# Miniprotein binders against Enhancer of translation termination 1 (ETT1): the designs that were tried, part 49

Target 1, 377 residues: Enhancer of translation termination 1 (ETT1), of Yarrowia lipolytica (q6c872)
Amino acid sequence: MAKRPLGLNKANKSKKKKLDSAEKAEKAVAKEISPENDESAEPAPALTLDADEEDDMGQLESLYKNWTSSERDSPRILHGVVHECDSLLQKAKGEGLPARFHEIYAASLLDLAEFADKKKPVKKKKVKSDDVAPETSDMFVDAALERVETGLEQYPEDAGLLFVKSRALKQDIDEKMSAVSKEERKETAKKMISQLNKILEVFKLAQKHASTVTPAQLDVVEELIELSGALESVVKQSDISETTLVACEKFYNEILASEKDENTVKKAHRGVGTCKMIVADSLLDLLDDDDEDNDDTVELAKKNLKAAIEHFQKSETDEDGEFMVTLAETMIQYGNLFETESDDQKKWYGEAVKRLRQAQRLGVGKYDEMILELEDD
Short names: E, the ipSAE of ESMFold2; O, the ipSAE of OpenDDE; V2, 0.75 times the mean of E and O plus 0.25 times the DockQ between their complexes.

## First folded at step 22 (miniprotein)

Design k4 (from d1 with R118M E119R; at its last fold request DockQ between E and O 0.85; V2 from the best seeds 0.80)
Fold by ESMFold2, look of step 22:
Structure k4 (fold): chain B 377 residues (1-377), chain A 120 residues (1-120)
Amino acid sequence: as target 1 above (377 residues)
Amino acid sequence: SKERIRELMKKLMKLLERIEQLAEKIEELAKEGDPETVRELHMAIHELEWALILLAFALLRLKRHGSPEAIEELEQLIERLEDLIQKLEELLEKGDPETIRELEQEIWELMREILELMRK
């Protein structure tokens, strides 16, 4: 399949005139790619001649919902969404658009970045514009950041825009860290610590202004936890992970206190459980090799592992075999902290074996050797 | 000394027991209490638990290298955690959400100081 310039050529030009170039790149991407990638359907309904932006937004919302509800394995629907965004920009003729428009547009650009190449151009000779690979994921992320900032200039407290901003800033860190050489890695990571802290504040502000939080919006929180560990490994600053973990568990606990959507609540329980498990792992990693007096540290780790199991059990389903493995591994870790062959150790190994067998029946892996070890001990 | 750090860890575990007792009392208040007040009490408990966990991390990292000055700074922060636990115990039945939020701000400042000490 011939790789089409997705409008990243216009994103390259936006490096010279970023305010104008971002809007131009967004328009060109929709016109260039959307119609040709929709083999079974025509482009979404034309928005030309409509005077009411709210009716036009209804069509955009429907298209975006089709994307978010799909398998998300092809950019075809996204091309339609971006095309409609470009149509609305032309129809507005420089007048303001609602916050939700900017949110959908930026989110769609971020989603498109996931289909683009993640490469830094190799400059073995002087680079010509025709030799540049303009369809890289970093250019889509840059365009999304410009779009969300445009929306926030008009709607500075809009929760939807703030959630998208947190996601865009996180993806921007991924792009910058993936493009850096080993010599640049530490200095770049130091700069990304400041951006990580900004993401935490942006998410906090989004959550403050939100009436509800979706499961998809929580994906960023887990990604921030993982990112903090990666940055800490590079920078060797021990408080990065802990600062992030404190903030992220607070985000989850606020959901558990107020949110009613079952899927969001279950995801928040899994989030808190993950935080508790990370605390326990960190405590156990800090044990003194002498082992003369580690009882209090082990007790604290046990309390955190028990809390993690309790939260995980509140989010457990019969259909999620990958999560059954996560829960089983946590139960094994907890069981390991009891006296060898005690009734408690046998109980928790038994609970873990139950989940491993269920996961195996669901096809997620083969655990026969691990099960034998747990049942022999 | 390593013995002093072990004694401070033991004190943290006693403070954790007090936090757990507070959490149990808050669950009883949740049955009849003002929902906003109960939410803030739950958040304060989570924050006290985190401050305790951060102090435990700091103590364990100092066990091999700690200066007498760093250990004394941690001991002062542990005493401050104890004071904040006592303040929450006093707020259980008559605290309003704003007063509890002010306590939460104090707990966040404590956590910030612990994290700053660990950077050193």
Scores: ipSAE 0.847, ipTM 0.945, lowest interface PAE 0.6, mean pLDDT 81
Fold by OpenDDE base, fold request of step 25:
Structure k4 (fold): chain B 377 residues (1-377), chain A 120 residues (1-120)
Amino acid sequence: as target 1 above (377 residues)
Amino acid sequence: SKERIRELMKKLMKLLERIEQLAEKIEELAKEGDPETVRELHMAIHELEWALILLAFALLRLKRHGSPEAIEELEQLIERLEDLIQKLEELLEKGDPETIRELEQEIWELMREILELMRK
C-alpha cells in the first residue's frame, strides 16, 4: 500500500523552534540599550520582619503563582521566587520547611535552567582560575535534584516533590544528551535508559500519592514519551518506547478514571491517543512487505488508530489548530489502512480534510495540496 | 517457525476479541456496579490490552530474528495471558477491588517478563 508521507507536525515544530531560536538570538543582539544612569532605585519596600511562618510561605506561594501564571518570557519573577526561597531557607536554618517549599524551589531552579546557557562541550581551554564559571543549565538541574532529594528525605511520599523529581531527572537526561559528543552519544543514551526507568518509577510513586494531577505534570509525561523515542532511535532498542508507553498510558488511564477537571481529562485523552498512535506506527513499521500474512498486524494497527482517533475526538477543541493537524494525520493514517476508494477510506479522509481546513483557518499551516489529494480519491 | 508465529498471532487476535468482550461487559457494569470495582476492572482491561500488544511486538520481532527457544518462551507468556483473561472473566461476576488489584499485579508481572524477552 502506498505510504502517504506523514510528518506535517514535525515540519511545523522544526520551523517554530528555528524561529524562536532565531528571534531569541536577534533579541539578544538588539538590546544594546545604553546604560542610562537613572539613579532612582526606589528602595524595595522593607518586608516587615514580623511575618509569621504561614505568611512567609503564603508570600512564596503567591510569587510562584505569579510566575506560573505569567507568559514566562523573562526569568525576572523567577529570580524573585528563588531569592524568597533562599531567604526562607536562611531564616529556617534549613529545618522545618514544608514539602511545598522544596517543591517550589526545585521547580523554580528547573525553570531557571531553561534561561541559562547550555554547558559547552569541554574544550581543553585553560579556564583562568579566577573567572567564576557562569552558571550553566546543568548546574540549576543539579541544584534542583539536590533540593528535591532534601525535601524527599523529610517527605518521602509527597506527590509534588516526586513529580518535580521526575521533571528534574528528565531535564538531567536532556542536559547529559546535549553536552555529550557524537561519539559518546550512544553510550550516554544507554545510561539514560536506566534513568528513564527511574523517572517512570518516581512518576508511578507520585501518582499513587497524588490526589490531583496538574497540567504541568502531564506535560512532563508527554516529554517522557518524546524522550523515550529519541533514546530508542539512538540506542536502537525498541523496548524503551514500549516500556515508557505502557507506563504513560497507564498514568493517563488512571487520570481518566479519577479526574473530573475537563482540561486534565482532555490532556489525558490526548496522551492515550498519542500512545495508541505510536503503537500503531510501530506495528506498521514491523510489517514485512514480502509477507502475505500481515493482515492480523494491520488489524491490530487499525484497532489502535481507531482508539487513538476516539481519544483525540474526546479532546478536540475548536481553537487548537496544531492538535487538529495531529488528529487529521491520524485519520489519514487510519484511512490508508482501508481499501483504496472504499467508503471507510473516503469517510476518514473527509474527516481529516475538515480538520486541515479548520487548522488553515486558524493560521496553523497550508494544506491545500494535501486536501486536494485527499478529495480526489 | 514462521507457521508457529502465525498461529500465535491468530491466538493473540482471539484473545483480543475476548478482552474486547470483557470491556463491553464492564461498560454495562459501569451503569449499575460499584464505582471502585468498575475502576479496577477498567484498569485490568487496559493492562491486558498492553500485555497483548507487547506479545504482538515480541512475535513480530521474533519473526525477523527469533530462536525456537524464544518462541517457546513467548508461547508460555501467551498462555499466561489467556489464564489472566479467564481470571478476569470470573472476577466480573464476584470480584472485589482487592482481588482485581491482585490480578493487575499479575498482569504487570507478565508485562515485565515480555519486556525482558524483547530485550534478548
Scores: ipSAE 0.738, ipTM 0.917, lowest interface PAE 0.6, mean pLDDT 81
ESMFold2 (binder alone), look of step 22: mean pLDDT 87; pTM 0.893
OpenDDE base, look of step 22: ipSAE 0.731; ipTM 0.918
ESMFold2, fold request of step 25: ipSAE 0.802, 0.828, 0.830; ipTM 0.938, 0.934, 0.939
ESMFold2 (binder alone), fold request of step 25: mean pLDDT 86, 87, 87; pTM 0.889, 0.895, 0.896
OpenDDE base, fold request of step 25: ipSAE 0.736, 0.737; ipTM 0.916, 0.917

Design k5 (from d1 with R118S; at its last look DockQ between E and O 0.75; V2 from the best seeds 0.76)
Fold by ESMFold2, look of step 22:
Structure k5 (fold): chain B 377 residues (1-377), chain A 120 residues (1-120)
Amino acid sequence: as target 1 above (377 residues)
Amino acid sequence: SKERIRELMKKLMKLLERIEQLAEKIEELAKEGDPETVRELHMAIHELEWALILLAFALLRLKRHGSPEAIEELEQLIERLEDLIQKLEELLEKGDPETIRELEQEIWELMREILELSEK
């Protein structure tokens, strides 16, 4: 079998992740400036604060919609949403607020965590008379967890709250993993397996009670798959990914078996394809170079790669160059499993080249050398 | 042990062929069949495929220390998978959604047992 270099998307994702982390740190530092020294004291809500009190949830929904439909590059709208949530809490004295209120409040706190500073204050560099502790991302996540649990005490079967809980618990793992030293990393990751299992239990319950699923809620599923892989890499316990993949692919397949909107169906296809690609990668990683007969394992991996490609093809768009590279990489890996210079290998390398050229036109990366290698066969 | 694992992998691949034949027949039934029944048949197929994949992972991880006891436990689970595949084959034309859901529960129990063995 002929094999070609892989890992093109891993390099792109690593650079994007590094840039996003630096951008978030810069925004968190800017947020540390105390508003008590600011001349303008008003939060910037999208709607008037004096709206009819009888439609308080309508006002909150409008504010939240302004956030979710925006570019989400500034926390100003979120501050307005949280301020309105605080106001509603005061009026209700904590009594009888609907599940949607708790969902919006917790989701907004989680979104605010992305703008918060993760750094511990450098005390020797702080020359202020005030002892002001900045709000950190982990504090926002903890607040979101408290809010969603309060909502679930009243509405234990609410799918929206259960999805937000899954998101909050996932972010809590990220915060705890980022807060520990390299020496503590493996032991902390082992503890996070218990929380990952808790997330999967919450996710299964949400699945049972979901009448509708939004594209944003599907993003949580993708994040769970990524988290399980990251924890598995640290702990070196292979069943972490297996348990997560079974649960997540089942959810995607239930969406595909139901009649959902086109965007949701496409995201579910990408989800199933990702799960099958991960299965194939894991099978190929388990190959024993000393074993003279790996044919059945390679064939199983080949079948999973073919299924992944079929699902990815049903979800292709002209707009997502990073996905084109993912699909091309999968096609190359599949092509590598065919006999060298066979018609099938050339076909799949050709399909991969098509996607690499399209991704290059979209500015995702430069693939000229890889394209030449695939065409030189 | 390594030869026994290769034999069991070969058996899994033959079972996969049966699952694939079922999937093709279910796609044909989808053109005329009851939507709820077809949905449950598709879910059962996905669950059988996962049980097979989990068994393959478990077998491959035993290559270094292929305990005869662990291999025998997996072989019994593979026979259980074969039995569940046969049950689905028998339900193909006449199965109702509730009977298929009962089979899905059996497949889920099989998967749970396979995952519990991965802890050992």
Scores: ipSAE 0.793, ipTM 0.937, lowest interface PAE 0.7, mean pLDDT 79
Fold by OpenDDE base, look of step 22:
Order: structure tokens, then sequence, then C-alpha cells
Structure k5 (fold): chain B 377 residues (1-377), chain A 120 residues (1-120)
């Protein structure tokens, strides 16, 4: 049974085979149907079509909520969401679908890309095989972009669609960077950095049309920061990362100044903390080991790491073991900038060890060796 | 050149101490001040901190590869940061949100110029 590619709207130009113009057979049977009663049957209210469409969207929202509330370890639920999207799209004949449909469908395609095989750099081997190329992650991202653009043609100011577009454009950079040759990697990374600004513009447009920013929408900004650092590491030109960081930290600070939702505030604190951490790392990377005049740079890095820790502590939760590791690593790095065996170093290593032990208890990793090193210093 | 860069780094660290003292005063004002004014003051502080960080990065890069002319251009940008800090210190007592936003725009212009210098 050929697995139909799920979610890839291959416009199968079904060649309408002209089915032959066969027999217009005659029978004009003139049955005289009688004139009976004018009972004004009130047209059954058009409510039944709208109720079926509302129920169909309600089912889609429920399926998508089941995905978003899951451990997201298996694409099984997500394939169900995409299948429902394809069903609704066929039922609606591609018309009259709400913005939220296009959002859910595009978001679900982006999530499917994470489970798909990455496109390998095309080695020149003419693989002639007519084998249906396996669905690669890039194909899901392209399909998500097409879906979002289709939604935005109808709903150009929809914040949800604009946020998903921002995410899709970010993920498209990851796909392009994975598929590029080693020789073109640096030049591609430079081009991708210029696209980060466009993603931020799309995100700012989304924010302008949103009443509130969700925690999941803030994850896109976090991913943009990470991507900026990753691209910078490839280019080895720092200036463009700074522009992205400045814009992202401003955005988080604007949220912290205006937002009251606890989860949004926690995410914004995490985001500011990440920006401060990256600043500290970048300062430390600019140290010259042969220069005696590093003290001011180290102090500036210390101030940023301290601020990062303070923001991270405001976002700390007892259930997020991965974030506890990030916080522990930041505390270790801050401890490393103090004098060896100092009370301050021991304090920060001790605070890191607490979090590493908590992360281990949550099953995130094994840090027994690292804990021993930090306790022996 | 190394000595001039060292002096400029020490100047940035003193400017950071001034920004930190402003941040503390804004936290005190947050108890009794106009919430809109306090929000804009916090934004302006964060922007000044970023401008300072960008100048620090530029200095550290110039330490590796800088021309004397680039160091002089950066010295002028540090003087502009000092002037912007002084303006914010004055606005702390009497600033309205609109005037603070005008200052934020001047800080953003400074940050753009710092980034353009780093690309040269």
Amino acid sequence: as target 1 above (377 residues)
Amino acid sequence: SKERIRELMKKLMKLLERIEQLAEKIEELAKEGDPETVRELHMAIHELEWALILLAFALLRLKRHGSPEAIEELEQLIERLEDLIQKLEELLEKGDPETIRELEQEIWELMREILELSEK
C-alpha cells in the first residue's frame, strides 16, 4: 500500500482524462406532478452547516491540544492532526477555512519536520532511482510555509499565522544550513543571518496584531537567539549576532514591563537570562590569554552572568530538569570567574551541584563526574 | 594603542557604574512614580547597558585588529554614551515618557553607529 505523503499537497494535476461524451439519452418523461399545497416549510436554518464546520474545527483544536499537551515523543498524534487538516481541506474544497486552521496545519507540519530525516548535502551521485525520495524535513518546512502564506493571503493580520510564519522561516534556515556543503557553509550562514532580521520583522508584526504573547510564541525568539549564535560560530563575525540579541532582549524587557501572565513572565526572564549569558560568553571569547589587562572584561562578563543567574532563578521551576542543567552550567561558568577555592566559587559550584542533582532525579541526565569535580575544588 | 584601549575600557566600566546607580534610583522611583515613566526609564537603562556592551565588544575587537582612526571613532561614541547617561540622569527627576522615548531613540542611533563601526 503506497503510503500517501501526508501533508504534502502535491498538486496532482490529475489530468482530467476527457471521459468521452457518451449518450445524452433522451427520456424527456413529462410527468405532470400535481399542484398540491403551499405549506411554507420554513427553510431549515443554515445553522447545520455552520455547526458541522464548528464541530470539525473543534475536533481539530482538540486533536492539536492533545498533541501540544503530550510528551511529543512520537509523531503518532501529530499525524492524526495533519490527517484531520487534510480531511477538512478536502471537505471545504480549500475555501472558507479560518485562520486557526492554517495555523494548526502549518504548526503541525513544522513539528513533523523534527521527526523527519534531514536532507543530506547532495553528493554528485546521480542516484537515478525513481524511488519516491523519502519525505525530508525540508519538505515539511516548505509545506508549512506554503500553508501559512495561503492563510495570510486570506488573513494578512492574523497574529497566530504570523507567529507560525516566523517559526517556519527560522526552521527553514536550519534546513538550509543542514543541506549546505562545507565549502558553501560560511557564505550560506552569512545569507541566513540577514534572514534573521526578516524573521524578527515578521515576529514584531505578529506581536503588533496580538493582544498577548504566548509562552510557545516566545520559544521562537529563544530559538532565534540560539540560531544567531550558531550562525555566528560559522561566520566568525560577531556583529550580526549582537543586533539579534539586542532586539530579542528588548522584546523580552517589553514583555517584563507589560505582561502579568506568570508563564509568559517566566519565559521572558529566561530569554533575558539567555541574552546575558551569550553576552558573557562572547566577552570571554574575546579575552586574550597573553594580555594582562583582562580584568575589566572579566568583570563585565561576571556582571552579565550574575544578571543571567538572577533572571534564570526567577524562571526556575521544580519540573524542568533541562533548564536546571542550563542554570547549573551558568552557575559553574560564573564560579569559574572567581579565584580558585574562593568562598564565592564554592558557593556557586554548590548551587550548581544542587540543580544537577535535581535534574538527575528528574531523569534528564547523569552528572556524577561533574558533581565530583565541583565538590573536590 | 593598547594603553588607549585600556583607558577606554576603564571609562566604560565607570559608565556602567553610573548606569547601575541609575537603575537603583529607578527601582526607588518605581514605588511612588508614574508607572509609564518608570517603564520607559527601565527601557532606557537596558538600552544604555546594551550600548555599553556593544562599545566593549568593539573595543575588544579593535584590540586585535584596530586602526588608530577606529579607536578615535570609538572614543567619540563612548563620549556620546556618557552624554546620553547624563541626559537620563536629568530626566530621572523631571522626565516625561515622551522625552524618555526620544532619548531611547538617540540610544538606538548610537547602537547602530557602534555596529556599523564594527563592520569596518
Scores: ipSAE 0.744, ipTM 0.922, lowest interface PAE 0.6, mean pLDDT 81
ESMFold2 (binder alone), look of step 22: mean pLDDT 85; pTM 0.878

Design k6 (from d1 with R118Q E119R; at its last read DockQ between E and O 0.86; V2 from the best seeds 0.83)
Fold by OpenDDE base, look of step 24:
Formats: sequence, C-alpha cells, structure tokens
Structure k6 (fold): chain B 377 residues (1-377), chain A 120 residues (1-120)
Amino acid sequence: as target 1 above (377 residues)
Amino acid sequence: SKERIRELMKKLMKLLERIEQLAEKIEELAKEGDPETVRELHMAIHELEWALILLAFALLRLKRHGSPEAIEELEQLIERLEDLIQKLEELLEKGDPETIRELEQEIWELMREILELQRK
C-alpha cells in the first residue's frame, strides 16, 4: 500500500498516468462472496453540524497546542495534527473552514519539513523511473504555501495566515538554495533577493493586522536576517543585507515601542542588538589595513557594538547559556577596539569572562583557554 | 579624493553626535510628552541613524572604487541628511505625529537613494 504523503494530496496524481499501459489481463476468479443483507443499521442520529464543527476545531487546537508545548523532538504528534487537518478537510469538503484551520495546517506542514530529508541536487545520473521519490522537505513547504494561499483567498487580512505565509516563503528560499547546484547557486541566490522583499511585505501586512506579535513570529524575522547575510555572501552584493537589516530593525523598534509582553520585548531587544552587531562587523570588514584614517570608522563600529551590548543586556536571562556566549563574543569584539591593556579593554574582557564562566556552568561549551587569554592581557 | 572622503566621514560623525543629542532630548520629553508623538520621534531617530549608517557604508565602498561623480552624489545625500536632522530638531518642540511621519517618509526616500547609489 503506497502510503499517501500526509497533506501532499496533489503530487501523486501526476505519476499514475504512465504505468497503466503494460501488464496483461490475468483471470482473477471473482469469488461471489454473498452480500448478507444485515438490514438493522439504525439511522445514526443526525449529529447537529454546528456542535460537531466547534468540537472538531477545539480538538485540532488541543492537538496543535500539545505539539507546540512539546520538546518537538519527534514528528509523531505533528503527524497526528496533520491527520486531523486532513480529516476535517474531508468532512468540510474543503468549504467553511476557519482561518485558524488553514494556519495550523500550514504551520504543521512547515514543521514536518524540518524532519524530512532535504532535496539533493539532481546529478544527471539516470534515476531509474520506478523509485518512488522520497518525501522531501520542499514538498512539505510547497504544500504549506498552497494551504496558506487557500486560507488567504478566504481571509486575506488574517494576521496568523500572513505570518505563516512569511515563514513558508522563508523556508522555500532555504529549500531552493539547498537543492541548487554549485554552478547555479549564485544565479539562484540573485533570484531569491526578490523573494526576501516579498517576505518583508507579507510580514508588514501581518503586523498591520495583528493585535500582538508572538515570540515565534519574531523567530521568522531573525531567520530572515540570517538568510539575507547568507544570500549576500553568495551574491557578493552588500545592499541585500542592508535593506533587510533596515526593515527588520524598524520592525523590532516598532515592537519595542508598542509591545508589553516581556518575552516579546526581550526578543525584540535581541533582534536590534543583532542588527547593530552586524553593522559593526560590516564596518570593520570595510577597513583598509593600509589606511591611517580608520579612526572614525572604528568609532562608528564601537558605537554600534556598544548599542548591541546594551540591547543584549536587556534580553539576557540566567538560563540561556548559548546567548551568554553570544553576548561574551560581542563584548570581546568591543574590547578589541580599545587600546591594548586599557582599562576599558580590561573591563569588557572581564564582563565577557563572567558570561563565559556562567555559560560553562550551564554546560554550554568549554572556554578555559579563551578565559585565560582574556585574563592574561 | 581620499581627503574629500575623510572630510565627509568627519561630517557624518558630527551628524551622528547631533542625532545622539536628539535621542537624549526625546528621552527627556518621554516623561511628559504625548505618547504618540514620542513614539514617532523615536522611530524618526532610528531611521536617521540608519540613513547615516548607509551613507557611511557607501562612503567606505567609494573609497575603494569611487568616481568623483559618485562622491559628489554622496555629498548631496549627506547634505539632505543634515537637512532632515534639522527638521527633526525643529519638530521636537512643536511637532505633531502626522508631520513627524511625513519626515520619516522623507528619510525613507533618502535611504532608497543611498541604496540605489551603491548599485551603480
């Protein structure tokens, strides 16, 4: 029994047309199993459609909440969510489903893509026709995009659907960039720049229709910054990351001005800090080692690193050892821009060492050599 | 050309000091000011900082490969940034949220022009 890919209903229709031609008419003997007419199917009471629909969506929300509240280490719960979505879609005949149904279904397909095998660049080897192409991550992302577009046709201003669309468009870039050959990578990356701008437009539309922004919605912005830097490194066009950083920092600053949720505010501070750090790094990468007049550029980098540290300190938590390392690295980099053995350098190295020792106590990495180097200076 | 680039970088650093002084004044106004006006003033400050950073990147790239014409175009964009900072300084005392949003739109136009200059 070919397991139909859960949620991937469209893909299987295209392959079936070719195989029907060949094999011969062997005479399978139709044994007449007698239909015993057991008549007594009492008419199942007409379940009132309205009460079952609210209960069906409540059950889907409960299943999805169980997934989102889990360690997300196994796709088992997620397959349950997608199976319930497929069941509801069949019951409703694809009509009358709320925006939240399409959101949960699309989000769950995106989460399934993370557990799926990535599409490998097709080397020109004759793939024999008969291997059922394994379910690849790109197929789940494509299915999520189709689902969210179906929801947006009915609910074009739904913030939840618009945020999921932004996530799906971001993952679609990652899939396209992973599946491309080395030779086509630069040309594919150039095409993905236009897709970054579309993500930002969708995200701004989502924000406009949202009452609040969740921490999980901010993860998409963080991932967009990372993706812009990765695309820039491939294309070697510096305007890509700058355009994305300006838009993302604006978005974070709008959150900091309006949002009251402590976790959302901490994530927005982290996001602004990351933008300021990337600006500082990019300024330092533009230094010319043969130029005596780098002082103003170094001072501008210092100001951005200082702002990054101040934002990171507002987002610091005693339990996040990985972030303590990132903050320590930023403090080291800031310290490196001061005069060797200066009181300012020693101060910032000392603050970095405190965080590295804290991260190490949390079981994040080993920094004993780096701590020694920073204490011996 | 190197001397002109150095002078332009020094001009950007002085404009940054003016932006920082505006940011401090907005933090003082935030204690007694209209919350909507204060929010738009904060947004305008962050947008001015970004326009300045984009000009600094453009200037540093022109140091490597810049034509005299591109340096002259960048000098005009730096003068526009100075004018926008001056407008925000004037709006700090009497600005309404709508007039500040109009200024933000002018800053966004400046940022677009800076990014277009870098593509040439």
Scores: ipSAE 0.784, ipTM 0.932, lowest interface PAE 0.6, mean pLDDT 82
Fold by ESMFold2, last read:
Structure k6 (fold): chain B 377 residues (1-377), chain A 120 residues (1-120)
Amino acid sequence: as target 1 above (377 residues)
Amino acid sequence: SKERIRELMKKLMKLLERIEQLAEKIEELAKEGDPETVRELHMAIHELEWALILLAFALLRLKRHGSPEAIEELEQLIERLEDLIQKLEELLEKGDPETIRELEQEIWELMREILELQRK
C-alpha cells in the first residue's frame, strides 16, 4: 500500500450556512415587519417612560442583544427590533440618529433575510415584475444596503456601519447568484467579481477605523474566502481566489498584530491556518505527475501545512470538537506528505488520532474506522 | 523549459529561507522594539511570503500550460522579490514605520503584477 487517501470533508468543509433555495411564500412577511403595520402590536404593560434618544437607544441595544444572544431560530425578536427602529425614526422627526441605530437596523434587516422566501429565477418563469413576492430575501438585503448608506452619509468612517456594509454586499452577491438561471450564472459571476473586490475594500476600511474587532465581524472574512472559490469555479479565473485569499489573510494578520480580545485572536489564528491549508491544497493540485522532481513544491506545501497546524494549535480549545476534527484533518494531510511508514508520518497521524478521540468524547463524529487505519501504519 | 522552471522554483525556496530568517530576527526585535515598527515588519514579511506563494503558483501553472515569454516575465518578477527582500533586510534595525510602509506598497505592486500575469 503506498498512500492512504484519508481526509474528512476535504476542501469544502467551510460551507456552514445555506439559504433556502425554494422556500415558498406562504405568508407576506411585509405585513409582519412593515413599520406602519406593526404599530398596532405595542408592548404591554405601558410604563411611564420619560424617554430621550439615549434611553430609547438603550432599549434598542438590549432588544438587539436578546436577539444576538438567542438561538436565532425564529424571527420574533427581530420583528421587535425592527418595530423599535421604526418607532425611533418616527420620534426623531427628521433628525439624524446615532451610527449605532443604523447599524442595528441594517444588521436586523440582513438577519430577517434569512427567514424570507427566495426570489425565483426570472428566466424560468417569464413572470412580470408585479408578480414577484415583495418580501423576499433580496428585498431585505436591498433595504439593509439603503439603511447602511443612510447611516454612512452622516458617519462615513463608522467602523460598525462599514462592517455591516461588507456583510450586506456579500449577502447581495448570494442573492443575485441564486436568482439567475444556470445559463446566466457565468455572466452574473463575472459581474460579481467587481463587487467582491469592493467588499474587500469596505472591510479594509472598517478595520482601519475600528478600535476593536469582534469574532462575529470576522465571520464575513471566512465567507469571502468561500465565495471567491465559488465564483472562481464558475468563471475559471484563478486570480479571483488568490486575490481574495491574500486580502483575507492580511485582515487576520492585522488582528493578530493589534487585537487583545482572546476570542477574536483565536478566530484570526483559525483564519490564517485555513488560508495556509488552502495554499497547500492548491500547490498539491498543481503537481505534475509526469515530472519526477516535485520536491520543492511538496516542501512548500509542507511548510504551509506546518504553519496552518501551528496557527490552529494556538486557537484550539477543549470545548470545540468540530475544530479538533479540522485540526486532525490538517495533521493527516501533513502526515501524508512524509515517506510512508516514516517516524514523522506516524507522529502526525498520532497527533491526529489524539484529536479525533477527543472530538468523539465531545459527541462530535464517529472516527473508530479512521483511527484504526491511522494506527495500523 | 522544465529545467528552467525547476531552477526558478529552487530560487524561490532559497528566497523563502531568507524570509524565514527575517521573521526570526523580527521576533527577537519584538521583545523590546517599537510596537508600530514591529507591526509593519511583520506585515512586510507576510506580504513577501504571499508574493513568493503567488510566484510559485504562476510558475507551476507554466509547467502545464507554459509560455516561454511568461517564464521570462516571471523570472524578472522573482528578481524584484529578491530586491524587496534585501531592502527589508536593510530596514530591519533602523527602518521607521513610514519607510517600511513604502516597501509594503512596492510588495503589493509586485503582487498585483503577478496576479495580472495569471489572468493571461
Scores: ipSAE 0.846, ipTM 0.943, lowest interface PAE 0.6, mean pLDDT 82
ESMFold2, look of step 22: ipSAE 0.835; ipTM 0.943
ESMFold2 (binder alone), look of step 22: mean pLDDT 86; pTM 0.886
OpenDDE base, look of step 22: ipSAE 0.776; ipTM 0.930
ESMFold2, look of step 24: ipSAE 0.840; ipTM 0.943
ESMFold2 (binder alone), look of step 24: mean pLDDT 86; pTM 0.885
ESMFold2, fold request of step 25: ipSAE 0.817, 0.831, 0.845; ipTM 0.941, 0.940, 0.943
ESMFold2 (binder alone), fold request of step 25: mean pLDDT 86, 86, 86; pTM 0.886, 0.888, 0.886
OpenDDE base, fold request of step 25: ipSAE 0.780, 0.782, 0.782; ipTM 0.928, 0.929, 0.929
ESMFold2, last read: ipSAE 0.823, 0.845; ipTM 0.941, 0.943
ESMFold2 (binder alone), last read: mean pLDDT 86, 86, 86; pTM 0.889, 0.885, 0.889
OpenDDE base, last read: ipSAE 0.780, 0.781, 0.781; ipTM 0.928, 0.928, 0.928

